# Designs tried in a protein design chat: VH-VL binders against Putative dimethyl sulfoxide reductase iron-sulfur subunit B (dmsB). Part 7

Target 1, 262 residues: Putative dimethyl sulfoxide reductase iron-sulfur subunit B (dmsB), of Halobacterium salinarum (q9hr73)
Amino acid sequence: MTNYGLVIDQERCIGCQSCSLTCKQENNVPMGQFWNRVLTQGGDHVDTPSGDYPEGGDGGTLEMTYQPTACQHCENAPCVKVCPVNATYTRDDGIVEIDYDKCMGCRYCMAACPYNARVFNWDEPEHRPEDGTGDVAERPQGVVEKCTFCSHRVEDGLDPACVVNCPADARIFGDLDDDDSTVSKYIAEYDTHQLLDEKGTDPSTYYINGEMSPGRPWKSKKLESELDDDEAAKAARRRSGSVENGYDVTPHVPAETAGGDD

## First folded at step 18 (VH-VL)

Design a05 (from z02 with heavy chain S30D)
Fold by ESMFold2, look of step 19:
Structure a05 (fold): chain C 262 residues (1-262), chain A 122 residues (1-122), chain B 107 residues (1-107)
Amino acid sequence: as target 1 above (262 residues)
Amino acid sequence: QVQLVESGGGVVQPGRSLRLSCTASGFTFDDYAVHWVRQAPGKGLEWVAYIDYDGSYKRYAESVKGRFTISRDNSKNILFLQMDSLRLEDTAVYYCARATFTWGFRDAFDIWGQGTLVTFSS
Amino acid sequence: DIQMTQSPSSVSASVGDRVTITCRASQGISRWLAWYQQKPGKAPKLLIYYASSLQSGVPSRFSGSGSGSDFTLTISSLQPEDFATYYCQQYYKFPYTFGGGTKVEHK
């Protein structure tokens, strides 16, 4: 039984916003709305750096951790539970979706979501170009929208757009119920955390801090499950860091150098 | 006992304004969006304005934009319609109407007041 | 704006008759369509919402059907209290708009 999830390596993330913009283009996200946002952690606000400010010009280091945040596709989803018309639902593969023909716009799901992952079309949505971008149909006024794990791509054997277009290879998508999947291996091999795990939502998105992973170990746009044996073998070697393939893996990059520190 | 009661209608001369009130009782007023709908004598129904349950979002028919203002006082369970720059076509019975479901946005109207008549004389 | 067209404008019927009223939207509105009954001197009363869902307290002789742009209200066996004017209303997007009405009258 497939159960899709996402691992985001915060040590690899450089805060470039490519995932947010690619999501917006792929899913025809309306002007002024974002399904995926890259937040900053480490201050008195999630968008504020943390650390000591210099006294006398020298000393102190600002620490900044990037937290790409979208719908967590929770296994115990409060948004699904509160929907009075069952417009929000969980698929058999764990993806949380919205049936826009049932959504009445009550926004109970927005109030219930602790991640602020949902947006609402108060007005007729506007797009640029006017007919929209990507291959996903525009949504009408009066519905809630959110990240879909790009289910339209996943059904075609492709990784989500934000995964494929991450220049730091920081996003890994796959089947959490397959112990041989890269997402499952990274959750087992690295210290991971889930956002607001004390809320009991059971997110399907995991975050790596501390030690940098090898990142997404295959280059194609395919889901890992769609790789042939040669592609899968190359991905496994890149994941393990074997030098027998003729190239070394990406070295560890400390968090203090991430985010474009020159 | 669920009811809406409009008041404040009357005859309005050019250059004057009018403020309609709608008092709610028998239900939790601040859980429901409310609308104004009007009906000219002997004519059909026309939607006028919308205000969300907490007053944070408002929308107007094009025919009244810039002239009418919808508002609510949830502490008093009162909906208002401030009508400025009235015209002959504004002559109608004005109804307040409640959205059917709590926090209703894309919703029908399940509770209506009995209406208040506004007559413009120019 | 979405124009709502009702047909017929009026119908003469007797108690016990089956009455059918049609409403057409100028564009697709999915199932975001309501039906109201209005008697002289009274406010409208909600009968049907979401094209086919019967409002609480409304007799089962009323039913609604349709989706997209073409919708129907049916009264299976007309009763004396059913002589009234009926309106459809789209609530797919602002501005919400009503049909012109259908007056159901004594034959």
Scores: ipSAE 0.622, ipTM 0.841, lowest interface PAE 1.5, mean pLDDT 88
Fold by OpenDDE, fold request of step 21:
Structure a05 (fold): chain C 262 residues (1-262), chain A 122 residues (1-122), chain B 107 residues (1-107)
Amino acid sequence: as target 1 above (262 residues)
Amino acid sequence: QVQLVESGGGVVQPGRSLRLSCTASGFTFDDYAVHWVRQAPGKGLEWVAYIDYDGSYKRYAESVKGRFTISRDNSKNILFLQMDSLRLEDTAVYYCARATFTWGFRDAFDIWGQGTLVTFSS
Amino acid sequence: DIQMTQSPSSVSASVGDRVTITCRASQGISRWLAWYQQKPGKAPKLLIYYASSLQSGVPSRFSGSGSGSDFTLTISSLQPEDFATYYCQQYYKFPYTFGGGTKVEHK
């Protein structure tokens, strides 16, 4: 079965934030919100290196690593578990998504996420530019949003926008269950780690640090505009096959016992 | 028993202020968002204001925005509606209502108070 | 703002009748619709939430249906205690808005 994952080569990452920006544009992420962030490891604060730089340019001990962070699409996703209305769910292909029509805005999933990957639309979302680049609907007020691995693109056989638009080819997307996939190969060949592995969330995101990989292979740089009619038709068929997950969204109202006056 | 009880309504002069209270009992008040809804005599229901469970977020109807202030004291299980610059069109029974689900942002109202009447002196 | 158009404004019915009330939203609201019953001099009572979910303690003769912009409250067999005014409400986004109400009266 397909299980999508992401490998991020931290050695290739240059901290340019293209992934954050392209994600925002592609997915119509509201102003002030980000699904994809570029965090850092090093000093005591974000964007602060560890070590010292000696005076005179003699080479310093400054060290900083970029840690691009979004939804990890965990196999053992706490956000899925805590959702009282089953709005957050795992797809058959391993992508964790939110059914925005079910999301009641309780934000339990935000509290449950150790990666702080989820954002909430408190107000009516505003977008700049008005139209995103992706074929995705804007989300209403009162819902939680997060990275979808660009499921709309993946369904079309394309890589996520952040992957395609990474100038350093630091992001590799693919099927973790396919031994021939680049992600599987890199996970096997390189020293990889997952974020907060002690939390037991089993992220579908892996980070390479220490040895630089060849990066993303150029095979799938097709823009949506480059899809031929057959590919577009195939994509449309894939979109129509969306699993009617008949989740009976009956919110379990805790039965507060109506004390009958006998 | 889960209950909301409004108080503070009465007869007021235009331009004056009035503070309504809603006391909650029988449930964990600070787990629920609460609303004010009003109903003019012989008219329908009008949503007035929302406050989240922790008071961190508030919303108002345009008709009351800038004049009314919703607040809550979770330590006392009380919801407030400070009504300033009152107008004749504010004449209504004011209800406090609880959101159905704990921490629910988008929610219906499962518990209502009995309402408190606000009217104006001629 | 989302306008809620409720119809009819009034309906005359007899005990045992099937009563249907419609609510239309000016835009899509998914299932974020509630139905309330209000009796004279009383606070509204929640009947249906999320378009079709029956509130606890509400008789099964009440049912809600619909999604998007068109919603229906149905009373399968009207009982004497069901003579009241009914309101739909959207809680899709702020400001929350109510329908104009439907008064169910004795025929």
Scores: ipSAE 0.866, ipTM 0.944, lowest interface PAE 0.6, mean pLDDT 91
Fold by ESMFold2, look of step 18:
Structure a05 (fold): chain C 262 residues (1-262), chain A 122 residues (1-122), chain B 107 residues (1-107)
Amino acid sequence: as target 1 above (262 residues)
Amino acid sequence: QVQLVESGGGVVQPGRSLRLSCTASGFTFDDYAVHWVRQAPGKGLEWVAYIDYDGSYKRYAESVKGRFTISRDNSKNILFLQMDSLRLEDTAVYYCARATFTWGFRDAFDIWGQGTLVTFSS
Amino acid sequence: DIQMTQSPSSVSASVGDRVTITCRASQGISRWLAWYQQKPGKAPKLLIYYASSLQSGVPSRFSGSGSGSDFTLTISSLQPEDFATYYCQQYYKFPYTFGGGTKVEHK
């Protein structure tokens, strides 16, 4: 019945790394590791663990498309299929999770994942501060980690931390099986794609290109399904306005606003 | 058929060096992590070192860090332990041991060699 | 480092006896514990892994139980070939550590 998914509007994304850092704080991600990485489509380091990026260009000669990339929570997940101890599994709501008490550290799931979405704790994880941050327990040495869709927040009626804290309102989380959800409407109304869709993993994360969406249409940290009637009405009006070419907040304009070419 | 055989143990003087070898047969050596474990005469077991299946990751017991080096040659199915700056407390039978599962990290040891003795001369 | 404490250090037993050996970890290790049997002059032999999973070729009279910090190896009916020293080992995190051993010997 419920099937959670994520829409990322690449036209709205400004590459600021807020999603990566808030994920790290919320989930007690170890020093030197990231569950979410903002990659560039410039041909340098797509899916790189280092996060190296090309330098921005001069005016209208170089433009960047940003690709925030984490676990895609695939419906046909190779990481679930390959796990010899069923430590990696799919929840009834479509979230792919890891049982750290079963994970034996074989890293088969890392080899199977085409998105390089998993990291491995080769050493005892180090955190700063030492007791960690956020509401999520630290993981031990010898397990793999990845984005969880912030299931701990979702179970409390809240959107993932990366969704709430995106300054460009580029991230929409919701129930893909609810035709009235914003995530479902955006997939129906906009030109979307899934990463490496030829691999047949059936990702639950979609990316908007081309026409800019209205973004996340509510300010509350709640899941869309948890909005009260007033909040829901405001969200519906913003979504309808953008779908019908209504006024949007400030879009990213990197080259033309910065002056002419040199 | 599945076998590990240690060699290179012997009598050495303190402060000297020794290299142990472990030859694998009957299984695909480069699919498995391997360890060194030692046992002083009449005493219990002590883990010494770990090397991953492809040699890319290594870990050592604190008592041997900076003195011992684990390595492997997957083309020849050989595991090595280079032991430098040897001390009297390094006296033991040294076993090589295979992790049970392919690519094993959190893993028990299902195959052991018969061991090679390292001792000191007077 | 995780310290593994075995009890007892030795057991005098007769063929047919039930023998129980206890292993306690200094911190929680979930189920990442193995049991080994070692006879004099021989290498250790894996009996139990993941606290309770029986290694292939090991007789069913051996069983393991426990989780967290407290673990037990049970030999339901001691056989003549079971007189040996038994070690527990945690493999939850490096350094992997062994208990001090339990010698099971003829009464």
Scores: ipSAE 0.591, ipTM 0.823, lowest interface PAE 1.6, mean pLDDT 87

Design a05 (from z02 with heavy chain S30D)
Fold by ESMFold2, fold request of step 21:
Structure a05 (fold): chain C 262 residues (1-262), chain A 122 residues (1-122), chain B 107 residues (1-107)
Amino acid sequence: as target 1 above (262 residues)
Amino acid sequence: QVQLVESGGGVVQPGRSLRLSCTASGFTFDDYAVHWVRQAPGKGLEWVAYIDYDGSYKRYAESVKGRFTISRDNSKNILFLQMDSLRLEDTAVYYCARATFTWGFRDAFDIWGQGTLVTFSS
Amino acid sequence: DIQMTQSPSSVSASVGDRVTITCRASQGISRWLAWYQQKPGKAPKLLIYYASSLQSGVPSRFSGSGSGSDFTLTISSLQPEDFATYYCQQYYKFPYTFGGGTKVEHK
């Protein structure tokens, strides 16, 4: 029983926009559109900082908290409920998907989404990359689109592109129904919140704020469920803090650098 | 009763301008995209222009781009087609047509007006 | 632009006949295809949308089928009021385009 989710550690996030750019490259996202946006928060409204501004050239106490925002893949999704042709639906693995052969372009789902996570393809795409990381089709005109959790990668046993390419290791993807998954452990161990929780959408994306987590504890591009035993053991040690003490608790031989294959 | 009524057709000289109107009644006009479709005498149908429900997005057939302007006044339930630099090949009956579904983009035309004829002298 | 090729250009038929009209798109349009009926001096009337969905108030003798590039309108038993010109129309992407028409007329 798989139920995919995402944990974003806002204490680790540095606001670099790598997740947004990688998403565009991986998914052939049209020029001028973003499926993922990195917003600043900390003021009274999104994209506003908090703290004291510098005055007269002196240092202040300005704090910048970043909020990467994309489709939350909600379990109680208003976008699914309002679709008159059932083009938007939830897969058995929790991914919210759009059937582009059914989408009539009415944009009801854009109005219903409280996260503004959906975009509309008014025009033909301007670009199709030839050497990206996936076999991703051109984006069709006249449909609504959003973050897909990179389902094409997940179906091949790989983490989403934005997860793999986060330089701060702030993004963790996994199975929310597996109590042993890193996402489940972090939700149990850290203070997490969901965006606009009062709306009752039941997002599958969680945000850590306050105490910094160990981040994504494996280096491979694989889904956590696809790690070999050595990779899984190393990830477990990093999660528990064994690697963060300044030395490994066991002899350290990375699985990918332990020598050649048989 | 749902209705679209075109007006403003007539006999004009090439190079001149003409403005067509389409008055909507019996439905919530600003919930629907509307189109202009034309039919030359004895010929088939040709899509001319599209305007979305709030007027924020417009598209034109290549044959009329730069010469025709679609617009709407949702407070008065009127669709317009301003036709400038008219050519002999613009001779047709012009229909206004409603998209079938509210807010629809990929949509067929369920309600049509009676049409208004545009022809040329000489 | 997507070209819509409609065949035949005319059909001579009798009341009670089964009439089949075909429409081919120059590229895949999924199921974004409509059929219209037009009588002389009248505006077109929507019969079928989304390739096979029957418009409200249209008799069940009309049916549509197909997907991708090849589509068919069928009149199962022609009635006297069905003598008219029929058009297919793609609405997959702009510019929306119509077939050349099929005139169904008395033998």
Scores: ipSAE 0.455, ipTM 0.752, lowest interface PAE 2.5, mean pLDDT 87

Design a06 (from z02 with light chain R31K Y50W)
Fold by OpenDDE, look of step 19:
Order: C-alpha cells, then structure tokens, then sequence
Structure a06 (fold): chain C 262 residues (1-262), chain A 122 residues (1-122), chain B 107 residues (1-107)
C-alpha cells in the first residue's frame, strides 16, 4: 500500500523560503497563514545565528541551521485521534487530511499537534494573489488548515509544490512503502531523524543527519516519471495553469469522502 | 444541572446603555463559546453576538456592531452584553446560548437561558 | 449574509399527523443547519443539529434531512406537546441566521 513520506536534507536547505511561498501559492493559503515554514535554528530571528562573532575571538561559535517544518503526516497522528467529528483523517496513502465540510473549528487538533503545523481560519479568508497556481478549493471560515502534501498534485502523479520548487533539491517526496523510491533509499542509506520522536507520533517526515558528503544524491525520482503519456499530459496542463482544461476545483478531501450524504 | 440565567434587562430610554449578564452553571463555562440571540416581541430569532471560549475572538451582527460589546469572565462563569446607544429596534428578549461542543466554532445552540426582556419607555 | 427561507409560515395539524417543515438557504451550507422548537414564553430548544443529528433527549419522532441548501424537519407523529414554533438556523457562516419560523397549530 502506498504510504507517502518526505525526506528533507537540511544540509542542502539554504533558507530561501521558496517552499513556504510556493506552498501558499499552490494551495491558496490565506494571507498571514503558512502551512510550510522554514524555521531558523540559531538566533532569535530568521536567518540569524546563535553565538558570538567573531568565532575566533573569545570562544564564540556561530551556529545556524534551517528547520523546514510542516505537517508531518504522522502515522500515529494525535490530531486524528482528538478530532471529535472525524474531520481529520488519515488517507489510505498515508496523507493526513481535513474534511473541511466536517470541521467545526474546535481546534483540538491544533492543541494536539506537537509541531504547530495547523492554522485556523478565524475570518473570511483573504487570498493574495486571488488565484493560486494549484487547483484547490478555497477553505471557509472556521476550519483548520495544514499541509496536505499537495494531495491534489499527488493524485495527479506530481510531487508536492514545495518539492518541485526547491532550488536546492533539499526535499524528497515519495512512497515509503516502495523500496525503490528515492525517499526509501535515502532513509535506508543515511542517518535520519524525525521531529519530536519521543512523542510517539511516528512522522512520515525524515530529516537527514550529518553534513553534506560527496556522493549524496541531490536529485530525486519524480512521481511524474511514472505517469503514462495521458496522465503526463494531464499533469502538464495543470502545471501550465491553462484554464482551457475545464477542470473543476479540487478539494483537499477526496470526492468520495467530501460531503458524502450519510 | 446545566443552566444559563440571563439578567439585566429592563425598561430604558433610547440612546441609553444597558448591560446584560448571563450566569452559567453546571458545566465548564470556559470550554464553550457562547452567543447572544434576541427575539423581538412576536418576531423571529436574531443572532446578535459570538464570543469564543477564551474571549479571544468576537463577532457581531451588523445591526449591533459598534454599539454592543460581548465579553465574558470565565473565572465567574458570566457572559456579558454591553449595549450602548440603544434603539427602539433593539427591543427584544435577549437569550444567551451555549455552543453545543467544547471549543466549537461552528455550532448549534444546545443550552439557552430563559431570556431577559429589554424594552423602551415612551 | 445567508438568507434562510422557511416554509410554511404556519401549519394546522392534528395529533398523530405527519408534519414537514422546509428550510432553504440562499447558498450551500453543507450540513451546518439546526432546528429549534420554541413554545410561547420559553427559550428555543435544540432539536436537530448537523442537519440530521438528533439532540440528546429529543424524541425520535423528530428527524432532520437535507444538505447543501434544502433541508427538512419532519415530525412523524405529532404529539400534543409538539404544538410550537419551529426555526431553522444556519451556522455555516457568520452572521448566523434563522428562518422565519413555522408555527404548528391545532387544526
């Protein structure tokens, strides 16, 4: 069974925030909200190191790393467990989703998430630009939002937008259950860690430990490489933003589960 | 027993202010969003205001925006509605109502007070 | 604002009758609809939430149906205590709005 996951090579991350921005555009994330963040580990502000300058002075050591952080799509997701209306659920492919039609805005899931990956639509959402790059439905007031691994793209056989638009190729997406996937190979070959592993959430996101070494691959196998010609053409049309395709806005929740009349 | 009890209604002159209170008992008040709903004599129900469980977020009907202020004291289990610049059209029974679910943002109202009447003197 | 159109405004019925009340929203509200019963001089009582979920303690003769924009409250067999005014309410979006009400009266 497919189980999607993400590997992040922090040594390749240059802190450019492209993943954060492209996520907003792709998913029509409202102004002021972020599903994908690039946190600075160092000083108190973004792109600031900890320690004293110069390093060679009185024993000062400057340290800074970037911690790209979004929903971890946990296998043991506390957000799923605490949702009183089962609006948050795990898909068969391992993606944790929110049924916006069921979400009552209780925000239990926000409290339960140790990664602070979820945001809430307090007001009627304002989007800038008005039209994003992705084919996703706008979410209403009163619901919780988060990273969906760009399920709308994944369903089309495409990598998440943040992966595609990473200039440093620091993000590797794929099926964790496929031993031949790049993500599986990376996890098998390299030392990795998961955020807050002591919490027992079992994230589907892995971070590569250690410094960049010669020979560590910087290219990943793209999901789109597995598409047939028709699927590839469809995906290409979506990427081009062509309105001529007459495609419907895709909700983050699969159609079978979205708004189903019980 | 889960209960809401309104108080503070009465006869007022136009332009005056009135403060309504709603006292909660029998449940953890601080875990629930609460609303004010009013009903003019012989008329239907009108939503007036919303306040989140911790008071951090408030919403008002357009008809009362800028004039009414919803607030709460969770330590005392009390909901308030400060009504300023009262108008004749504000004549109504005012109900406080609890959201059905803990911390619910989108919720129906499962518990209602008995209401308190606000009227105007000629 | 979402307008809620309730029909009929009044209905005359007898004990044992099946009573149906309709509520239409001016836009899609999914299932974010509630039904209330109000008796004279009393506060409203929640009957149905989430379009079809029966509130605890409410008799099973009450049922709600619908999604999107069209909703129905049904009393399968009217009882003497059911003569009252009924309101629908959307809580999909602020401001919350109520229907105009339906008075169920004795025939």
Amino acid sequence: as target 1 above (262 residues)
Amino acid sequence: QVQLVESGGGVVQPGRSLRLSCTASGFTFSDYAVHWVRQAPGKGLEWVAYIDYDGSYKRYAESVKGRFTISRDNSKNILFLQMDSLRLEDTAVYYCARATFTWGFRDAFDIWGQGTLVTFSS
Amino acid sequence: DIQMTQSPSSVSASVGDRVTITCRASQGISKWLAWYQQKPGKAPKLLIYWASSLQSGVPSRFSGSGSGSDFTLTISSLQPEDFATYYCQQYYKFPYTFGGGTKVEHK
Scores: ipSAE 0.803, ipTM 0.914, lowest interface PAE 0.7, mean pLDDT 89
Fold by ESMFold2, look of step 19:
Structure a06 (fold): chain C 262 residues (1-262), chain A 122 residues (1-122), chain B 107 residues (1-107)
Amino acid sequence: as target 1 above (262 residues)
Amino acid sequence: QVQLVESGGGVVQPGRSLRLSCTASGFTFSDYAVHWVRQAPGKGLEWVAYIDYDGSYKRYAESVKGRFTISRDNSKNILFLQMDSLRLEDTAVYYCARATFTWGFRDAFDIWGQGTLVTFSS
Amino acid sequence: DIQMTQSPSSVSASVGDRVTITCRASQGISKWLAWYQQKPGKAPKLLIYWASSLQSGVPSRFSGSGSGSDFTLTISSLQPEDFATYYCQQYYKFPYTFGGGTKVEHK
C-alpha cells in the first residue's frame, strides 16, 4: 500500500521561494494566497534569526534556517476529523484532499490545523494565468484550499512541482511504506523532525536539520517508483555518494553509518 | 426555544436612518453567521447582508452597499443593521436569518425571525 | 450575479395532487440551492438544502432534485397546509439570490 511523504532538507534549502512560486503556477493558487510558504525558524518571531550575535567579533552563533511549510498531509489529521460534510478526506495513498463540491466554507479545518496550512477564498479568486494549467481546476469562492502533494502529477507518474523545481534538490518525495524509497532511507539515516509533533497529528512531512543529505538523487521529473533500472541504479549511487555525471553527491553520513551501528 | 426576534422597524422619511436589531436566544449565537434578508410588500425575497460568526467578515448586496452596516454584539446575542440614506425602494419587511451550519459561509438559512417592517410616510 | 428563474409563477392545485416547481440558475451552481416555503405574513421556512437534502422536521412528501443549473421541488401529495409561496435560492456565491416565487393555490 502506498503512503506518500516528503522530506525537506533544511541544510540544503537556500530560501529562494522557488517551491512557493512553482506551486502557485502548477496548482492555479489564487493571487495573494500561498499553499506553501518559506518561513524561518530559530527566532522568536517569523523570519527572525536566533542564536547569539557576535559581541566584539566573537562569541556569537547566529543561524537562520528556512522552513518551507505547507499542509503536512497528516495521518491523524484534525482537519479531516472536524469537517462536517466530509469534504476534507484522506486518500488511500495518504494524501489529504478537499472535495470542493462538498466544502461549505465553514473553515473549521483552518482552525483545527496547527500548521495554518489552509487558505480560504473569501472572494471570487483571481488566478495567474487566468486559464490555468489545464491539469488543475480553478476553485470557486467559499472553499478552503491547501497543498495537495500535486496529486494530479503523482497520478501521472511525476514528482510534485515543488520537488522537481527545487534548485537545491532539498525536497524528496516518495512512499513512506517502501523501505527502499529515498524518502524512507533519509528518515532512517538522518536526524529528522516533524513540525509540532507533540500535537499528535502524525505529519507525513519530515525535515532534516543539522546535517546535509545528498538531496534528491534522481534528475528526472518522474516519481522514484517510475524510474527505469538504469535511472534507479544512478539514483542509488548518488544517494550513497558515488560520482555521477561529473557531480560529487557525497552524503555527510553514508547509508551504512547512519544508524547501521548500534 | 431557538429564536430570532427583529425590532426597530417603523415609518420614516426618505433620506433618514434606522437601526434594526435582531435578538437571538436558544442557541450559541457566536457560533453562527447571520444574514439580513428583506421582502418588499407583495414581492419576493432579497438578500441584504452577511456577517460571519465572529464579525470579522461582512458582505452586502450592491443595492445597499455604502448605506447599510451590519454588525453584531456576541456578548449580548444581538445582530444589528444600521440603515443610512434610506430610499423608497428600501421599503420591506426585514428578516434576520441564521446560517444552517456553525461558521456557515455557503449555507442556507434554517432559522428566521418574524420580520420587522420599514415603510415611508408621505 | 446569478439570476434564478422560477417556474411556474403560480399553480392551481387540489389536495392530493403532485406539484412540481422548477428553478433555473443563470450559471452552474453545482448543488448549492435551497428551497423555502412562505405563508402570508410569516417568515420563510427552509425545506430543502443542497438541492436534495430534506431539512429536519420537513415532511417527506417534499423532495428536491437537480444539479448544475436546473432544479426541481416536488410535493408528492399536496396537503392543505402546503398552499403557500415557494422560493428557490442559490448560495453558491455572493450575492445570494432568490427565484421570483411560485404561489401554490387551492383549486
Scores: ipSAE 0.575, ipTM 0.814, lowest interface PAE 1.6, mean pLDDT 88

